# Ledger of designs, part 12: VH-VL binders against N-acetylmuramate alpha-1-phosphate uridylyltransferase (murU)

Target 1, 242 residues: N-acetylmuramate alpha-1-phosphate uridylyltransferase (murU), of Caulobacter vibrioides (q9a2m1)
Amino acid sequence: MSQAPKIAMVLAAGLGTRMRPLTNDRPKALVEVAGKALIDHMLDRLVAASVETAVVNVHYFADLVEAHLRAREAKGLAPRIVISDERVQALETGGGIKHALALLGEGPVFVANIDSIWIEHAGAAVDAVAAAWDPERMDVCLMLASTTESLGFHDTGDVFLSADGLVRFKDAGEIAPLVYVGVHICKPEITADGPDGPFSLLPLWKRLAADGRVCGVAPEGLWMHVGDPQAKLAAEARLAEA

## First folded at step 19 (VH-VL)

Design w1 (from u4 with heavy chain S102D)
Fold by OpenDDE, last read:
Parts: sequence; C-alpha cells; structure tokens
Structure w1 (fold): chain C 242 residues (1-242), chain A 119 residues (1-119), chain B 106 residues (1-106)
Amino acid sequence: as target 1 above (242 residues)
Amino acid sequence: EVQLVQSGAEVKKPGESLRISCKGSGYTFTEYYMHWVRQAPGQGLEWMGGINPDSGGTGYNQKFKGRVTISADKSISTAYLQWSSLKASDTAMYYCARDWGDREYFDYWGQGTLVTVSS
Amino acid sequence: AIQLTQSPSSLSASVGDRVTITCSATSYVQYMHWYLQKPGQSPQLLIYDASNRATGVPDRFSGSGSGTDFTLKISRVEAEDVGVYYCQQYHSYPLTFGQGTKVEIK
C-alpha cells in the first residue's frame, strides 16, 4: 500500500470532434454536463483525492482551457495548475505524458481522461485505485468498470481482471467484462521510450501486461463516457436521478 | 512499409478442405490483431473473426463459428483461415486485415484471396 | 448485431461535385470507421473514429457524426474517388459494415 500520488496528468487536449456542434466554439473540456464543465468534474474528483498538482495538456481552444483553469486556481478550487502546452500538435495519451515528463516529476501520477464521469456507490473510485497501487508489483493500475454497468463504452470491453488484480487485454473478437474508464496510476517514465510525436498508451500497456506489470481495480459505481452529445444527455439524465 | 500478402486464388469442390494464408511484413506481427473479412461476389464486406497472433486467442462472428478456423504462426508472421469442408456458399473474396486493437479499424488489408467452390 | 444502413446505396456525380454519404446504426456506436474499395482493389481505410483521416487521405474527405448517425463527405469529388464506400462500427461484436455506397463519376 503505497502513498497515493499527489500529481495528476489531466488529458484535455482532444479535439472533441464527436462532441460537435457543442465544440464548435469551445473545447470539450469546457462542455458542461449537468451545469459543470467536463474538466471540472474530473478536477473535483482529483481534489477530493488530495491531488496537489494537476498537469493539464491543452491543444484545441487552449487559451480558453487555460483561462478557465487559472480562474479556478485563483479561487482555490483546484490543484496547482501546470499547463502542458500541446498547441503545436496533439500528442495523444502516451505522447502527452511523455511531453509532460519534466512537469510530472519522478514519482507515480494519476492520469485522468476528462471524458469520464461517474457516480460512486461505495467510496471514492480514485481512492480505490490509489489503494490498489503498488509500485513494487505494477507499473500501471487501471480504473475499470463493468461493460454491463457503464454507459457510452463499447460493449466488447477491454480487459479481464484476475483475482489477484492482474489485467489481461482481450484477444481479437473476444468479449471482455471490463472496460477502461479513463483513469489510472502509472509510473510516467514508462512513456520515455515512446516515439516522438503522438502515440497511444495501449501498445505500451499490452507490453507491460505481458510482463505482469498492469493491474486494475473495478470499484462500485456507474461510469459514463461523455464523448458525444447523446452520451452527454444520457449522463445528465443519470446524474439527475442520483 | 506494412504489407499483407495473401495466398493465391483457389478453386475447390464442395466438401474439400482449404487453408489460405496471410503474411505480414514491415511491422511487429505479434503486436497487432489480424482479422478476416469476406466479400461474396457483388456483395458487401462481412467480418468473420480475428486472432491475437501472440497469444493465439481467437474470436469469431457467430455466423462462421464452427465452420472456419483462424490460426497464426508468429514465427513466420502468417495468419491462416481454414475450412474443413467447403460449401458453394463459401465462394467469395477473402481479405486479411490488420488491427492494432485500440478502436478496431483495419488500417492495412491484404490483396485478397478468391475462393471459388463449385461442383 | 448492430446494423448499419448507408444512404444512398449508389450515386453518380460530376468531377468537382460535393458528395455526402450517411451511415445510420440501429443502436449507439462508440467508434465508426469508413473505407473505400476502388474497382478491382482491396478496401482501404479512409476515416477512423468518425472524423480522422487515415494516412495519405486527401483533405477533401471528411467524416462527422456520433451516436447513431455518421456522415462522410467529399468536398470536391475526383475521378480517383470512384468505388464503393463502407462504414464499419466497433461497438459490439460482430463487427459490422454498411451495405456500401457506390460512387460513380459522370
């Protein structure tokens, strides 16, 4: 049981093309769900988990994202905000972390995709990931959800989770019971050997998983992927019921 | 450069067995899923199934499950599609297609193998 | 299985025309992709994840949409764009394709 990371990488550099027309005049990070910006939903979770610093990558409408974050920081409602500037080029998940390595420091970090909103049933999901984190045993710890108990994610799932917490990625055409919901803890240096430019974490995770270095936890709750207007409406409906 | 090269055209009779192949090059074969897609004459595309060449794990379209077998030999970067007993309805162009597994789109395709099954 | 219906099934355009192809799914689809199969050739990836052009794809091609409704547009069609276009979903197994849209040039 290692100490929870105090630094988070918040992935907010996406174009949000699937969120159109809502992203015609704003980044996806600032699209409101139930009256709160997507990025604020995530930041609230990170603050609750006692995260002290949020490294946020920006690209599409970067100035608006930065202004929003600075305003929140000034109000004392956010972690310390550090901008990872990707205005030149979006670097995807792996590339974004690699680009921000100097900002993230040398310890484990949270990585949070702003596309995920969830309702918690049995404690804080972020804390569950932190509690499962063991740097001696793993390099990545994924937050996972049941495909049958989540909204907006592909029904095929992504992974299997063993009793001892090991993650196995599904084979081609195989249906898995769990899906990655956009939050994890990792040793950010795992991205250091990645290519220059944009790249996904998935190939890296698969390699690490083969070595037994990817673990996961599936806390109780309802996870919703908010990647398009329909998903947004669905999420708002569920939040209103809570 | 990534290339998928498939075996040549086949002319068979109903009841015969067949295995066609797809050889990948220009990339690490075991790091990408390989899928098979069928196209009957004058028809659209139909997903048959796929394989993880590293683990050998497979998944099938239920329509074809039990009728075909997908396999791979990673030592020679080759995927296979095989029938134990062909039917006339198996007449089609068969494509292998690579997928890296993130959003499961097929970024590279073989040139296709035409299989003709007739009495 | 998720069924994908493309519209139209076929069209004939003049060089320089704007072409629009739609793909409707019977249920929610997280990921939609587009392919072009030119005459006598294998399918080739055109658009992935609704709106991203594959490597080498000209900017006259664009994709949009989400949920159940997706659209492929060619801003100014060229002779080399002749072929059959297919949408393909990744949300549930089996993976499925639209029936195809045949594009011809007048």
Scores: ipSAE 0.892, ipTM 0.941, lowest interface PAE 0.5, mean pLDDT 96
Fold by OpenDDE, fold request of step 20:
Structure w1 (fold): chain C 242 residues (1-242), chain A 119 residues (1-119), chain B 106 residues (1-106)
Amino acid sequence: as target 1 above (242 residues)
Amino acid sequence: EVQLVQSGAEVKKPGESLRISCKGSGYTFTEYYMHWVRQAPGQGLEWMGGINPDSGGTGYNQKFKGRVTISADKSISTAYLQWSSLKASDTAMYYCARDWGDREYFDYWGQGTLVTVSS
Amino acid sequence: AIQLTQSPSSLSASVGDRVTITCSATSYVQYMHWYLQKPGQSPQLLIYDASNRATGVPDRFSGSGSGTDFTLKISRVEAEDVGVYYCQQYHSYPLTFGQGTKVEIK
């Protein structure tokens, strides 16, 4: 049994272009879904999983994101916020983690996209990821959802999950039953050898998966990707029914 | 510099077999999926299928499934598209295209292989 | 299969004109990309994920949209922009392209 990470990397540096016009005057992180900012939805989930510190990368409307987070702290809300400044250049998922390595410290961390909202059916999904985490066995543990039961994700899916928890990424043109829903645990140092600029985690995950070092868990629930105004409305409709 | 170099133009008759090739260079061949896209004369682009060069796993557009085979030899960084029996309707320009990764867009294209099938 | 319909199918513009091309999908599309095929050449990536310019693409090109409706704009068309533009979706298989928009210069 391994200790759950106490630190999370929250990815909030995206432009949110597809969320226009809602992101004309604000970052995607501050777009409200059901009266709560996207970033707060995720932070609340992380806090519920006993995360103590959130490292948040900022780029598009960075000052607004930072101000919002400072206001959150001023209200006495956890977690502690540490800003990873990407105002010069957005570094994508892998580059963002690499850039924030000194802030993330040693040990595994949560990594969370702000554009994922979900309804839980059988307990806390983040806790399920933490429970599945085994640093001796894996370097990455992905939160996954059924591609047919989730909203806003591509229908092709991303991965297969074996009975023993190993992740296999789909081949070209292959339909997979599970999709990555934007939350995982990783050893952040896996990004250390990446380029200095922006890069995606996916190529890195595929290499690790080939070595049997990527695992996953698919908790019960309804996952919704909020990447555009239509998806936002769909998510709000589902939340209202819950 | 990333390059995709395809084999030369082909003139064939209906019923003949054919294999065309696409050689990748300037990148790690096994880390990117390779796709084939067809363009009939005067027509638009049509996705045929793709391959994971590392595992050999393939996926096809159902329109072409059973009529074409996509394969790869990673030892020479080469992808293949082959027919066991060509039809006149297979006359087209064929492009190999590299899939960048998580969004399945094609960031590099071969120069194309013109295949003409006529009696 | 998701069908993509571009509008217009063809247009003729003068150098310096603003050009707008739309791509409509029959159902929701998470990712949309744009390509340009210049005369006698292979297609080349222009825009990925609705709004990101590929490397080397001039800033006169821009993409926007989400869901089922996407747009490619050329703020000031140049002679070198002549060709056929294609949208392409990644949401479900098979991957599909729009029918193309032919852009000519007067």
Scores: ipSAE 0.890, ipTM 0.941, lowest interface PAE 0.5, mean pLDDT 96
Fold by OpenDDE, fold request of step 20:
Structure w1 (fold): chain C 242 residues (1-242), chain A 119 residues (1-119), chain B 106 residues (1-106)
Amino acid sequence: as target 1 above (242 residues)
Amino acid sequence: EVQLVQSGAEVKKPGESLRISCKGSGYTFTEYYMHWVRQAPGQGLEWMGGINPDSGGTGYNQKFKGRVTISADKSISTAYLQWSSLKASDTAMYYCARDWGDREYFDYWGQGTLVTVSS
Amino acid sequence: AIQLTQSPSSLSASVGDRVTITCSATSYVQYMHWYLQKPGQSPQLLIYDASNRATGVPDRFSGSGSGTDFTLKISRVEAEDVGVYYCQQYHSYPLTFGQGTKVEIK
């Protein structure tokens, strides 16, 4: 019932060291999977969900990322691109959002990792997250996948999901059935009180979850984490079969 | 400064019970998971299990499950490892180690507790 | 359980030498970490997530790799680098370590 976000934070500032040698001369965001750059896979999914603006943080090979995105705009492709410059220091997930707060504006936003690719089985996964979003009930809504319906993610999983959509993070040494697959909706201001510099969203999510403010959805599909050359090949193989 | 301080060395006999402790300081104890890692004499490192000190939730290496209990008292920022009945094979150095829970690497370690079990 | 095999199990180097340690996993591993246990001390974190140096770790240490094969390198080994090095995986439970690589200085 709540309006879906029209702006997204696209996290593309990682070093991509595990993707070497493919990232020796380019950022991870520009590594191609099935003939399309990783960042374009994500941007296309966001546009399909009616996202109008993408705030993209840049660090490693920042100039190449910017050039690619400007070329995309020159072709007339959505979304509108706004650069969040992290050339001085990579700020990780939480730090990146905090750094970009002025660019993200007011209201909820999508947050998307560029290394997540998926095949949909029952409608648009991003739309499922948007449909579940309720700012009165939650501050974060995670896109989740079954560990048995995902590739390249750790088998321990991350979270449990209750019938009413509440997320519980697994305890130490506990196996969870669902893994976070790199897309969520949040109120970006939740990062405002974080430290200066780089920090992860996970500690923040855990605190919010304890207050019942983290929810999630696990749409049907196959999710693939593309974090290394082997994972890239595996993802391409699955995409070719689809 | 983050510190993990463990209880002193123990000399025990087979069949005896034992609880060793690990006190965290210099950080918010409940925001980091605590793990126990064993090192038998002259051997490598073995993960035993871990605990969320906030919820009390635990997970164990199957090798040690049922033989040890991991617990925590967050009011005093202390984690515990305990045996109801020690065996000679439990002789080892025991380390507590902290992690964030995101990538589960251990960024801080206790000084270790030597447990010797012999007749 | 995912088994990690390090190579070599031991080595002796001269100060200033380049040292290479490998860690091979029986199956895919998303996260690999490295530790050093100096003689008579607790293990200490060296590298997290394959290639990131922990705080205070000098730049002569580097990590690389992905999938099933990972590498720790010391560009110029020093006397203070003596100890046993361990790789550790986080992909599935139980968490597991390599058998260790003992590094000595000639």
Scores: ipSAE 0.898, ipTM 0.942, lowest interface PAE 0.5, mean pLDDT 96
Fold by ESMFold2, fold request of step 20:
Structure w1 (fold): chain C 242 residues (1-242), chain A 119 residues (1-119), chain B 106 residues (1-106)
Amino acid sequence: as target 1 above (242 residues)
Amino acid sequence: EVQLVQSGAEVKKPGESLRISCKGSGYTFTEYYMHWVRQAPGQGLEWMGGINPDSGGTGYNQKFKGRVTISADKSISTAYLQWSSLKASDTAMYYCARDWGDREYFDYWGQGTLVTVSS
Amino acid sequence: AIQLTQSPSSLSASVGDRVTITCSATSYVQYMHWYLQKPGQSPQLLIYDASNRATGVPDRFSGSGSGTDFTLKISRVEAEDVGVYYCQQYHSYPLTFGQGTKVEIK
């Protein structure tokens, strides 16, 4: 039967330019929300879903990210940390996963951005993604949120979801009810045929979706994209209300 | 290498129909969205709508919905903008613009088609 | 519809000047992009997602900002930088552009 991934790719290599000036002297992964670094919010969610190893890519302020993660390990906190070094060149989402393929091993992995914060209304959201994972039916399973239950994401949405959980990406100028919120499960091998340099997962996802290989779930909750200083303050305000 | 080549300038009278074209080359046409952007004389840029050439699915700026039809023929890598009945106020430069499909920015633009509608 | 207001509407600069153009949105936008339309030409992408230079764009162009307030800067303007600069949002449909900033080089 299908097993929840024990390995996660954590995408921490971004320049975080929209978070300036907060990212002038640190990577976005180390910007704090409610007293906790963004990367620690996500790592704690992944540990709660039984992730044992996080492969973390680094680029902007890579030494600071590594020092932070070493300090976390020194406290005895899970998960184990493996660094995927992108100091030479930022590789974007697809390039980062491809670069890390040897570190990720065989089998499905979680992939997580560090800039989503959420409040759960019915069970653990990461567990819901794992519960939906079926490698016979899908190569990618997206964590999604309603545009009406999310903050900091565009109003136009990204995708529609069929009754069977199949994803359709919206057409040009179309409004869709769901957005991707930065956590998914994939077979990382889907990136193997991509270029060795920077590339985005999105075109790959669209090709896979056309073949019926992209699924998603929309767990109940409130999702907040922490992409800029205004969004950070809004997320802190909502966490204080929870 | 990526090129968007539009049909030539048009001079029309009110009430006439018109279809202008935008042919894409140097990339896989069906993997990118195509949009139309209007620039009336002496004015700025105005998004009209777009199409996914693979599915044929369209979305319109409400201002132009019902006034124009956006379509594509993927077998010849060509997008179209069409009016069934032109008005003088349709006089403008019309650009096609390619949308990478993420974050909705236009990375390549056609050379423009000037449409002049006068009695 | 989200309206974008650019400032200034026009300016005249000497070669070597620093040029700053702002774009203010009526509400929060997730993504802001910048284009240059040189005289007699189609628009061309300069900056996407607030701060990323498009391929082939010189590093004298930089973008910044988030939320409702965005800025395009030219650190030392050159003669070929003449034209009209536009910001464009993606957060809600319809996609909208700013009214434009005309830059003339003396």
Scores: ipSAE 0.783, ipTM 0.901, lowest interface PAE 1.1, mean pLDDT 94

